Miniprotein binders against q96jn8r1131to1294. Designs and how they scored, part 98

Target 1, 164 residues: q96jn8r1131to1294
Amino acid sequence: TLEFLENHGKNILLSNGNRTATRVASYNQGIVVINQPLVPQLLVQVRIDFLNRQWTSSLVLGVITCAPERLNFPASACALKRAAWLLRGRGVFHNGLKICEKFGPNLDTCPEGTILGLRLDSSGGLHLHVNGVDQGVAVPDVPQPCHALVDLYGQCEQVTIVNP
Short names: E, the ipSAE of ESMFold2; O, the ipSAE of OpenDDE; V2, 0.75 times the mean of E and O plus 0.25 times the DockQ between their complexes.

## First folded at step 9 (miniprotein)

Design ye22 (at its last look DockQ between E and O 0.92; V2 from the best seeds 0.84)
Fold by OpenDDE base, look of step 9:
Structure ye22 (fold): chain B 164 residues (1-164), chain A 82 residues (1-82)
Amino acid sequence: as target 1 above (164 residues)
Amino acid sequence: SPEEIVEEVKKLIEEAIELAMKGDRTKAVELLQKALDLVNKLGDTEFQKAVDDALKAIDNGDPWLAELILDEALELAEEKSE
């Protein structure tokens, strides 16, 4: 069963069998990691449940290749400078460096109810799915094992893991 | 001292980013400018450039990018001040 790990950002409250993450304070400290590592053909999806318009920006999606159980989470995913691939806005970042300028829809403007998915293909390519539509390869070769990461950042205050 | 300056810069950055995230770009820029003034006292050109780039990011409505830029720069500055 896909769940968020108990090791998470300080402002996160887990519920619904650890399938729902809610950021209960501020705009940051909202990183969560999904328990099962990504394996080829596994589609991991989260739904944006609530947006708080008090803040700018929105969630960051990505993967990490370090052990998530022991990770000391920074306040924001932007501080992940090692073993991290992040999808933010329309950009793709690797360890703090933008590796793609325009990819998929702008994550900052995704409305509530949007379902975002990550999937590894057989070649190690990381795909983004938006409402069930494969947006293509965001990261061409991701080391394995890796874990899906969601940073409930800015406007994004709640997400829920959903089944395909 | 350099350590004290870095600490003050860190506080200014944190506050600036929060303000930017609330949509108050003007005040955020003001605080980062103050941070820049302090950074200039350190003579750290890399840190200075980072603040400049962050300012641009804030002006463009991208506080996340500003935070990204400043996080690494701050870390490096802290290392230099130790």
Scores: ipSAE 0.841, ipTM 0.926, lowest interface PAE 0.5, mean pLDDT 95
Fold by ESMFold2, look of step 9:
Structure ye22 (fold): chain B 164 residues (1-164), chain A 82 residues (1-82)
Amino acid sequence: as target 1 above (164 residues)
Amino acid sequence: SPEEIVEEVKKLIEEAIELAMKGDRTKAVELLQKALDLVNKLGDTEFQKAVDDALKAIDNGDPWLAELILDEALELAEEKSE
């Protein structure tokens, strides 16, 4: 079953059978990774449970292609410079470089209760889903294996893995 | 030494980003301006440009982008000081 990996940011507390991640301090050190790699028929979904609007900026969503159990995660996903594709705000970033200015909705405006999904298509394209609606291909050719990643950054203090 | 300057700049940047994340843009900008003064002592034009760009990102309410810019610049500056 889908769970957040035990290797995670320092400010994360896992609960609910490791299906819920909470950032319990500060605005950063909140990277979590789904324990199972994405495969073409797998839709990974997380619900935004709690936002603290006193912070600026919000969660980052994405994938990494290196083995996540061996990584020392940086304080913030913006520092992932190898084997990472990130969705933040409306931007798409690869290894610290913005590769798309405007994709999907602005993630910083997603309210509590929003369900965000990631899946691969048959061509290795990474799709974002928002409340069940496919936003299209964010990244056209992600190498496999890859794992879904959430950085509980800024406003985002809790997410839960939910069934499709 | 250059290493000591880079370490002090790193601390100022970390403080500035946290302040910007809390919505205190004015104080965040003040700390980044202090960081820029120290970066000027390094003579590192690329790092100077990065701090200027990060100041713009903070002013536009985008501390995540500022952090992205400054993380890259710090990494390069740390490599140069070895």
Scores: ipSAE 0.789, ipTM 0.894, lowest interface PAE 0.8, mean pLDDT 91
ESMFold2 (binder alone), look of step 9: mean pLDDT 80; pTM 0.754

Design ye3 (at its last look DockQ between E and O 0.93; V2 from the best seeds 0.85)
Fold by OpenDDE base, look of step 9:
Order: structure tokens, then sequence, then C-alpha cells
Structure ye3 (fold): chain B 164 residues (1-164), chain A 82 residues (1-82)
């Protein structure tokens, strides 16, 4: 069963069998990691449940290749400078460096109800799915094992893991 | 001391980013300008450039990018002070 790990950002409250993450304070400290590592053909999806328009920006999606159970989470995914691939806005970042300028839809403007998915293909390519539509390869070769990461950042205050 | 200055810079940065995230770009910029003044006291040109880039990011409505830039710069500055 896909769940968020108990090791998470300080402002996160887990519920619904750890399938729902809610950021209960501020705009940050909202990183969560999904328990099962990504394996080829596994589609991991989260739904944006609530947006708080008090803040700018929105969630960051990505993967990490370090052990998530022991990770000391920074306040924001932007501080992940090692073993991290992040999808933010329309950009793709690797360890703090933008490796793609325009990819997929702008995550900052995804409305509530949007379902975002991550999937590894057989070649190690990381795909982004938006409402069930494969947007293509965001990261061409991701080391394995890796874990899907969601940073409930800015406007994004709640997400829920959903089944395909 | 450099360590004290860095701590003050860190506080200014944190506050600036929060304000930027609330949409108060003007106040965020003001605080980062104060941070820049302190950075100048350190004589750290790389840190200075980072603040300038962050200011541009804030101006462009991208506080996340500003935070990204400043986080790395702050880390490097702290390492230099050790």
Amino acid sequence: as target 1 above (164 residues)
Amino acid sequence: SPEEIIEEIKKLIEEAIELAMKGDKTKAVELLQKALDLVNKLGDTEFQKAVDDALKAIDNGDPWLAELILDEALELAEEKSE
C-alpha cells in the first residue's frame, strides 16, 4: 500500500491511513515521501486537495535516491542539493540546477483536483502524468532505488495519494 | 564577527522569502537589500551575486527560485566562516 512515510516535514499532518498529507502551518516544512520506491511501471499519483491562495507558488514533485527514513528534511525541497530531481513550475531541477526550462504544464497553476503522477519507464526515465496523461520524460535516467517526493509548498496545503 | 553577520543575513533572508511568498514583493526586496549590505561587509562576491540573482527572482515573482539561490549561497558562506 502506498503511504507517506512518518518521517516528514515539521508542518505536515498525516491522515487517512497516511495517504493524506496536510500542511497545517506557514508555507513550508511540507515535504513528504512515499514509502515504496519507484519501480518500472508503477504509477504513483497524488491529488491536489486544497490550495491556500494566501501564498504564492505551489507543490514540488520529485524523486530522491537517498534513504528517506533517515532524511533530515529541509524546510523546502529547494534545499535538497543531493540526489534530488525536482519538478517545479515548468522546470526540472537536479540538485539545485535547472536541467529543463519547459516541461509539461505549470505545476504552480494546477487547480485543486489535479492528479499528478510519477512513473519510471524500463529505461529509467521518469515520467510525469497529469490527470492520467503522460507528459513525457522529465528525467531521462534516474538512479534506483528512488522515492517519490512531494513538497507541499506555498499554495498547496493538502494532497492525497490516489490509485490509478 | 563574520558568523554573527551571517546569522543576521540568514534571518533577513528567511523573513524576506516569507514576505515574498505572501506576495509582498516590495518588502521582501527591502529586506534582501539589507541582507546585501551585510553581505558586502563580508566581502563575499559570490554571495553578493547570489543576492542579486535572488532579487531578480523575487522581482520576477519567483520566491522559490530566490530561496533556492540564497539557500546555497548561505550554506557556502557558512562553510567559509568555519
Scores: ipSAE 0.848, ipTM 0.923, lowest interface PAE 0.5, mean pLDDT 95
Fold by ESMFold2, look of step 9:
Structure ye3 (fold): chain B 164 residues (1-164), chain A 82 residues (1-82)
Amino acid sequence: as target 1 above (164 residues)
Amino acid sequence: SPEEIIEEIKKLIEEAIELAMKGDKTKAVELLQKALDLVNKLGDTEFQKAVDDALKAIDNGDPWLAELILDEALELAEEKSE
């Protein structure tokens, strides 16, 4: 079953059989990783459960190709300088470099209840889904194996893994 | 030493980003301007530009981008001082 990995950011508390992640302090230290690598037939989905509008900016979504079990996560996903592709706002970032200015909806405007999904296509392209709707290819050729990552950053204080 | 100055800059940046994340642009800008004074003592023109760009990002309401810019600049500054 899909769960958040026990190795996670320092401000995360896992609950609901490790399917729910809550940031319990500050605005950062909120990186979580899905425990299974992405494969083309697997759609990993999380629901935004709780937003705190007192913070600015919101969650970051993406993938890492490093083995995540022993990785020392930085305070914020923006500091992932190797083996990472990130979606934030409307931008796509690879290892700290913006590679696309405008992809999909602005993630900072997604309300509570939004379901965000990641999957690989048969060519290794990374797709974003928003409320079940495929937004297209964010990254054309992600190396495998890779794991889905969420940074519960800023406004985003809780997400839950949900089934398609 | 340059390492002590860089460590002080890092603390100012961390506090500034947190303030910007809370919506306190004015205090965040004040701290980044103090960080810029210290960056000027290092004579690091790339770092100076990074702080100016981060100030623009804060002003535009994008502290995540400011954090991205400044994290890269800190890494480069630490590598130069080694």
Scores: ipSAE 0.806, ipTM 0.897, lowest interface PAE 0.7, mean pLDDT 92
ESMFold2 (binder alone), look of step 9: mean pLDDT 83; pTM 0.791

Design ye4 (at its last look DockQ between E and O 0.92; V2 from the best seeds 0.84)
Fold by ESMFold2, look of step 9:
Parts: C-alpha cells; sequence; structure tokens
Structure ye4 (fold): chain B 164 residues (1-164), chain A 82 residues (1-82)
C-alpha cells in the first residue's frame, strides 16, 4: 500500500515492490518520498537496512507539502527551501532554517535495524517514532496535505518501508 | 566576471563538502579557504560569513550543516551575479 514514489533522487534504486530504497552511489542524490500523504491515522515507518560508516552524517526525515510527483529534487534535503520540515541529527529545520536544537534522539547515531516513524496527530502535529516509541511533537502544525520524505544521506544507504 | 567567480566557488564548495563527507577535513578546509579568497573578490560580506560558519561546521564534524549554510549563500550570490 505504502511505496516510495518513482520520482526520487538520481542515486536511488527502488526494489521490493518499491518498498526498499538503496543509494547506489556517492553520499547524496538520495531523496525518496512516500506515495500517500500523511493523515492522522497513518504511521509511515522505515527500517534502516544498511549504514556505510565511511561517510559522515546520516539520514534525514521530514515532510513536504508540495506535490511530489514532478518535483525536481535537489542533491540534498538541506536545499529544500520551501514547503519542507526536516528532522536531522537532533535538529528540526523548516525551509533551511533550524527551528529546534534538540528533539528526540540523535538520528546520526541510530544503528541498522532502527525503525523510524512519522505521523500526524489530530492537531496537525508531526510526531517522530523510534522503534515504536513516540518521541512527541517535532512540529506543532504541519499543513495538509503533506508527504513523508527520507533523504538517504551519508551513512544511510538503504531503508525499507515496514508495517506498524 | 562575478558569474565566473560564483561558478568556481560553487565547484570548490561541492568538492569540499564531498571531502568532508569522506572524513578528509584538512583538504575540505583547504578548498573552502580557497573559496573564501574568491568570495572576497565579490565583496559579499554575507557570503564571507557563510564560508566562515561552514568552516566551523566542518571543524565540528558536521558537513551536512556546512552544506546547508553554503547552499543558501550560493543561491543568494547567484541571484546577485545575474
Amino acid sequence: as target 1 above (164 residues)
Amino acid sequence: SPEEIVEEVKKLIEEAIELAMKGDKTKAVELLQKALDLVNKLGDTEFQKAVDDALKAIDKGDPWYAELILDEALELAEEKSE
């Protein structure tokens, strides 16, 4: 039901019925987007399958509120300057600006096997889940519709969409 | 020309971030220092500050944040040089 969109970063190869994304080159060009918008009852989860510790930094999670099917993705999620909220490390970023220094665990330290989740609450708050545990509200009021985004950046070379 | 300087700075930045991502801080810093010398020719004090801030981020082992800073600065500099 949930799949990565065919429109994705240039270094991504989709497999497993478009539920697995692999970055096959370099450290960037690894943006993928979930094909269905977030709604309050939908928990989107990905498992970190492969990390390459030769790179610095790791994946970015987030949401975009623009239509993803025809979007020209930049090389890195850090260049998303409109319609984006990102979680990276412990920081929360909106359109290229850091809006929170510390939220949840440091995503750069999540090992292979970690399951990361995104959902909206009934108030439009964006929640991060880590291994099934709700970390609270990262962003209090995200416009809808929005789509979950993963940037397979740096160390993160493969993720798979998993059921809750 | 300003456009040629911005294009060369962009190339240096891309190379520097990739080196930092591979863990070669020394070479990344060297390339960003060369980029700063070129940015000085533009007279763009915001871009100069961005390169200095990116150097600090590289030193702290945070090339993603360095890339964030420099991407915004490049976008603004390209807008000015057009």
Scores: ipSAE 0.814, ipTM 0.906, lowest interface PAE 0.7, mean pLDDT 92
Fold by OpenDDE base, look of step 9:
Structure ye4 (fold): chain B 164 residues (1-164), chain A 82 residues (1-82)
Amino acid sequence: as target 1 above (164 residues)
Amino acid sequence: SPEEIVEEVKKLIEEAIELAMKGDKTKAVELLQKALDLVNKLGDTEFQKAVDDALKAIDKGDPWYAELILDEALELAEEKSE
């Protein structure tokens, strides 16, 4: 069963069998990691449940290749400087460096109800899915094992893991 | 001391980013400008450049990217001040 790990950002409250993450304070400290590592053909999806428009920006999606259960999470995914590939806005970042300027839809403008997915293909390419539609390879050749990461950042205050 | 300056800069940056995240770009820029003034006292050109780039990011409405830039810069500055 796909769940968020108990090791998470300080402002996160887990519920619904650890399938729902809610950021209960500020705009940050909202990183969560999904328990099962990504393997080829496994589609991991989260739904944006609630947006707080007091804040700008929105969630960050990505993967990490370090051990998530022992990770001391920074306040924001932007501070992950190793073993991290991140999707924010329309950009793709690796260890703090932008590796793609324009990819897929703008994550900052996804409305509530949007379902975002991550999937590895057989070649190690990381795919982004939006409402069930494969947007293509966001990151080629991602090391395995890796874990899906969601940073409930800015407007994004709640997400829930959903089945395909 | 350099360490004290870096600490003060860190506080200004944190507040600036929060303001920017609330949509108050003007006040965020003001605070980062204060931070820049302090950084200039350090003579750290790399840190100075980072703050300048962050200011540009804030102006473009991208506080996340500003935070990314400044996070790395702060780490480097802290190491130098030790």
Scores: ipSAE 0.824, ipTM 0.916, lowest interface PAE 0.5, mean pLDDT 95
ESMFold2 (binder alone), look of step 9: mean pLDDT 81; pTM 0.762

Design ye5 (at its last look DockQ between E and O 0.92; V2 from the best seeds 0.84)
Fold by ESMFold2, look of step 9:
Structure ye5 (fold): chain B 164 residues (1-164), chain A 82 residues (1-82)
Amino acid sequence: as target 1 above (164 residues)
Amino acid sequence: SPEEIIEEVKKLIEEAIELAMKGDKTKAVELLQKALDLVNKLGDTEFQKAVDDALKAIDKGDPWYAELILDEALELAEEKSE
């Protein structure tokens, strides 16, 4: 089954058979990674369970191509400067560089209950799903293997892996 | 020393980003201006520009992007001082 990897940000508490991640302090140190690499036809979905609107900004989604089991995660996903593609707000970022100004909806406005998904297509394109609706290709050619990543940043304090 | 200046700048940046994340733009800007004054002592024009760009991001309500800019600049400054 899909689970969050035991190697995660310092402010994360895993529960529900490692399918729920909660940020228990501050606004950062909230990076989690899905334990299985993305493969074509695998849709990884998380539900936003709890938002604290007293913080600014919200979760970051993305993928990393480094082996995640022993990686030392930075405090925030914005510091991932190698082998990372990130979706934040309306932007797409690669290794600290904004490569797309507007893709999909603004993730900062997604309410509690929103289901966010990541999958690869057969060409290595990374797709975002929002409440089951494919938003198209965010990143056209992601190397494999890669793992889905969530940064429980700012407003986002809890997410749960859900089955498609 | 450059290492001591970089450590103080790092602390100011961390505090400023947290304040901006809480919505206190005014105090965040004050701390980043103090960081800029210290960066000026390093003579690092790339770092100076990064702080200015981060101040603009804070003003627009985007502390995540400010953090992205400043993390890059801080990493480069630390590498130069090794």
Scores: ipSAE 0.803, ipTM 0.903, lowest interface PAE 0.7, mean pLDDT 92
Fold by OpenDDE base, look of step 9:
Structure ye5 (fold): chain B 164 residues (1-164), chain A 82 residues (1-82)
Amino acid sequence: as target 1 above (164 residues)
Amino acid sequence: SPEEIIEEVKKLIEEAIELAMKGDKTKAVELLQKALDLVNKLGDTEFQKAVDDALKAIDKGDPWYAELILDEALELAEEKSE
């Protein structure tokens, strides 16, 4: 069963069998990691449940290749400088460096109800799915094992893991 | 002292990012300008550049990227001061 790990950002409250993450304070400290590592053809999806328009920006999606249960989470995913591939806005970042300028839809403007997915293909390419539509390869070769990461950042205050 | 300056810079950065995240670019920029003034006292060219780049990011409406830049810069500056 897919769920968020108990090791999470300080402002996160887990509910619904750890399938729902809610950021209950500020705009940051909202990183969560999905328990099961991504394996080829496994589609992991989260739904944006609630956006707080008080803040700018929105969630960050990505993967990490370090052990998530031992990770000391920074206040924001932007501070992940090792073993991290991040999707924010329309950009793709690797360890703090932008490796793709424009990819897929702008995550900052995804409305509530949007379902975002991550999937590894057989070649190790990380795909982004938006409302069930494969947006293509965001990262061509991701080391395995890796875990899906969601940073409930800015506007994004609640997400829920959903089945495909 | 350099340590004291870095501490104040860190505080200003945190406040600036929060303001930027609330959509108040003007006040965010003001605070980062203060931070820049302090950084200049350190003689840390890399840190200075980071603040400048962050200012640009804030101006462009991208506080996340500003935070990314400044986070790394602060880490490096703290290491230098130790």
Scores: ipSAE 0.835, ipTM 0.920, lowest interface PAE 0.5, mean pLDDT 95
ESMFold2 (binder alone), look of step 9: mean pLDDT 82; pTM 0.779

Design ye6 (at its last look DockQ between E and O 0.92; V2 from the best seeds 0.85)
Fold by OpenDDE base, look of step 11:
Structure ye6 (fold): chain B 164 residues (1-164), chain A 82 residues (1-82)
Amino acid sequence: as target 1 above (164 residues)
Amino acid sequence: SPEEIVEEVKKLIEEAIWLAMKGDKTKAVELLQKALDLVNKLGDTEFQKAVDDALKAIDNGDPWLAELILDEALELAEEKSE
């Protein structure tokens, strides 16, 4: 069963069998990691449940290749300096460096109800799914094992893991 | 001391990003400008450049990018001040 790990950002409250993450304070400290590592053909999806328009920006999606159980999460995914590939806005970042300028839809403008997915293909390519539609390869070769990461950042205050 | 300056800069940065995230770009820029003034006292050109870049990011409506830039810069500056 896909769940968020108990090791998470300080402002996160887990519920619904650890399938729902809610950021209960400020705009940050909202990183969560999904328990099962990504394997080829496993589609991991989260639904944006609630957006707080008080803040700018929105969630960051990504993967990490370090052990998530012991990771000391920074306040924001932008501070992940190693073993991290992040999708934010329309950009793709690796360890703080932008590696793609325009990819997929702008994550900052996804409305509530949007379902965002991550999937590895057989070649190690990381795909972004939006409402079930494969947006293509965001990262061409991701080391394995890796875990899906969601940073409930800015407007994004709640997400829930949903099954395909 | 350099350490004290870095600490003050850190506080300004934290508040600036918070304000930027609230949509108050103007006030965020003002605080970062104050931070820049303090950074200039350190003679740390790398840190200065980072703050300048962050200011541009804020102006462009990208506080996340500003945070990314400043997070790295602060980490380096803290190391230098020790």
Scores: ipSAE 0.864, ipTM 0.933, lowest interface PAE 0.5, mean pLDDT 95
Fold by ESMFold2, look of step 11:
Structure ye6 (fold): chain B 164 residues (1-164), chain A 82 residues (1-82)
Amino acid sequence: as target 1 above (164 residues)
Amino acid sequence: SPEEIVEEVKKLIEEAIWLAMKGDKTKAVELLQKALDLVNKLGDTEFQKAVDDALKAIDNGDPWLAELILDEALELAEEKSE
């Protein structure tokens, strides 16, 4: 089954059979990665469990194409300058460059209980799902293999992997 | 020394981002303005522009974008000061 990798940000504690990630300090050091690479038949979904509105900004979603098991994660996903595509707010970023200004909903406004999903289509396009609704192609041709990534940043203090 | 200036700017940036993340825009802007004064001593126009852009991002309530901009600028400035 899908789990968060044991290799993760310094402020993360894993629980619930490694299906729940909690950020236990500060606003950052909260990167987690899903243990299986994305394939078209795999929808990776996480539920936002807890938000702390005292912080500004919220979670980042994305994919990385480098091997995640021994990767040295930066404090924040914004510092991923290689092999990364990120969805943050309404923006799509590739290696620190904004490549789309307006895609899907503003992730910073997603309340507790929102279920966010990532999958590849048959052409290698990366799709975002929000509460079961496909938002379309965020990135048209992500190299494979790639792994789903969540940065429990700012307001986002806990997420849980859920089944579709 | 340029290396000492970059290290002090890095400390100011880290504190400014933390303050902005806590919602204290006013103090975050003050620290980035102090960082800008130091960056002016480096003569690095690209770093200057990055701090200006980060100030705008903080003022608009977007500290994640400010962190993105400043992380790249710091990396480049550290390489130049080596």
Scores: ipSAE 0.801, ipTM 0.899, lowest interface PAE 0.8, mean pLDDT 92
ESMFold2, look of step 9: ipSAE 0.796; ipTM 0.897
ESMFold2 (binder alone), look of step 9: mean pLDDT 81; pTM 0.758
OpenDDE base, look of step 9: ipSAE 0.862; ipTM 0.932
ESMFold2 (binder alone), look of step 11: mean pLDDT 80; pTM 0.758

Design ye7 (at its last look DockQ between E and O 0.92; V2 from the best seeds 0.85)
Fold by OpenDDE base, look of step 9:
Structure ye7 (fold): chain B 164 residues (1-164), chain A 82 residues (1-82)
Amino acid sequence: as target 1 above (164 residues)
Amino acid sequence: SPEEIVEEVKKLIEEAIELAMRGDKTKAVELLQKALDLVNKLGDTEFQKAVDDALKAIDNGDPWLAELILDEALELAEEKSE
């Protein structure tokens, strides 16, 4: 069963069998990691449940290749400078460096109800799915094992893991 | 001292990013400008450039990018001050 790990950002409250993450304070400290590592053909999806318009920006999606159980989470995913691939806005970042300028829809403007998915293909390519539509390869070769990461950042205050 | 300056810069950065995230770009820029003034006292050109780039990011409505830039710069500055 896909769940968020108990090791998470300080402002996160887990519920619904750890399938729902809610950021209960500020705009940051909202990183969560999904328990099962990504394996080829596994589609991991989260739904944006609530947006708080008090803040700008929105969630960051990505993967990490370090052990998530022991990770000391920074306040924001942007501080992940090692073993991290992040999808933010329309950009793709690797360890703090933008590796793609325009990819997929702008995550900052995804409305509530949007379902975002990550999937590894057989070649190690990381795909982004938006409302069930494969947007293509965001990261061409991701080391394995890796874990899906969601940073409930800015406007994004709640997400829920959903089944495909 | 350099350590004290870095600490003050860190506080200003944290405040600035929060303000930017609230949509108060003007106040965010003001605080980062104060941070820049302090950074200039350190003579750290790399940190200075980072603040400049962050200011541009804030101006362009991208506080996340500003935070990204400043986080790394702050880390490096802290290392230098130790």
Scores: ipSAE 0.851, ipTM 0.928, lowest interface PAE 0.5, mean pLDDT 95
Fold by ESMFold2, look of step 9:
Structure ye7 (fold): chain B 164 residues (1-164), chain A 82 residues (1-82)
Amino acid sequence: as target 1 above (164 residues)
Amino acid sequence: SPEEIVEEVKKLIEEAIELAMRGDKTKAVELLQKALDLVNKLGDTEFQKAVDDALKAIDNGDPWLAELILDEALELAEEKSE
């Protein structure tokens, strides 16, 4: 069963059988990772449960290829400079570099209740799903194994893993 | 020393990003301008450009991008000062 790893950002509290992550302080220190690597048949989905609109910017989604159990997480996903692909706003970022200006919807505008999904296709392409709708290939050649990552940044204070 | 300047710049940047995240662009810009003055003392043109680009990102309401830009610049500056 899909759960968030015990190794997570310092401001995260896990609940609901480790399927819910809440950022309980500040705007950062909110990185969480899904415990199983992505495989082509696996759709990892999280629901945005709570947004605090007093902050600017919102969650980041992505994947990392480093073993996540012992990783020292930075305060923000933007500081992941090795083995990371990130979706933020409408941009796609690889190791701190923007590689696509516009992909999918603007994640900063997704309301509470939005269900966001990540999966690999058979060619290693990373797909974003929004409320069940495949947005296409964000990243064509993600190395395996990789793990889904969420940074509960800024406005995003709680997400829950949901079944597809 | 260069190490002391980089450490002070790091503190200013961290505070500026938090202010921008809270919606206080005016104070965030003030702190980044102070950081730029210190970076000018280092003579680091790449870091100067990074601060200018981060100021543009703050003006556009994008503190996450400002943090991305400045995190890379700080990492490089810390390596140079060691």
Scores: ipSAE 0.799, ipTM 0.894, lowest interface PAE 0.8, mean pLDDT 92
ESMFold2 (binder alone), look of step 9: mean pLDDT 81; pTM 0.758

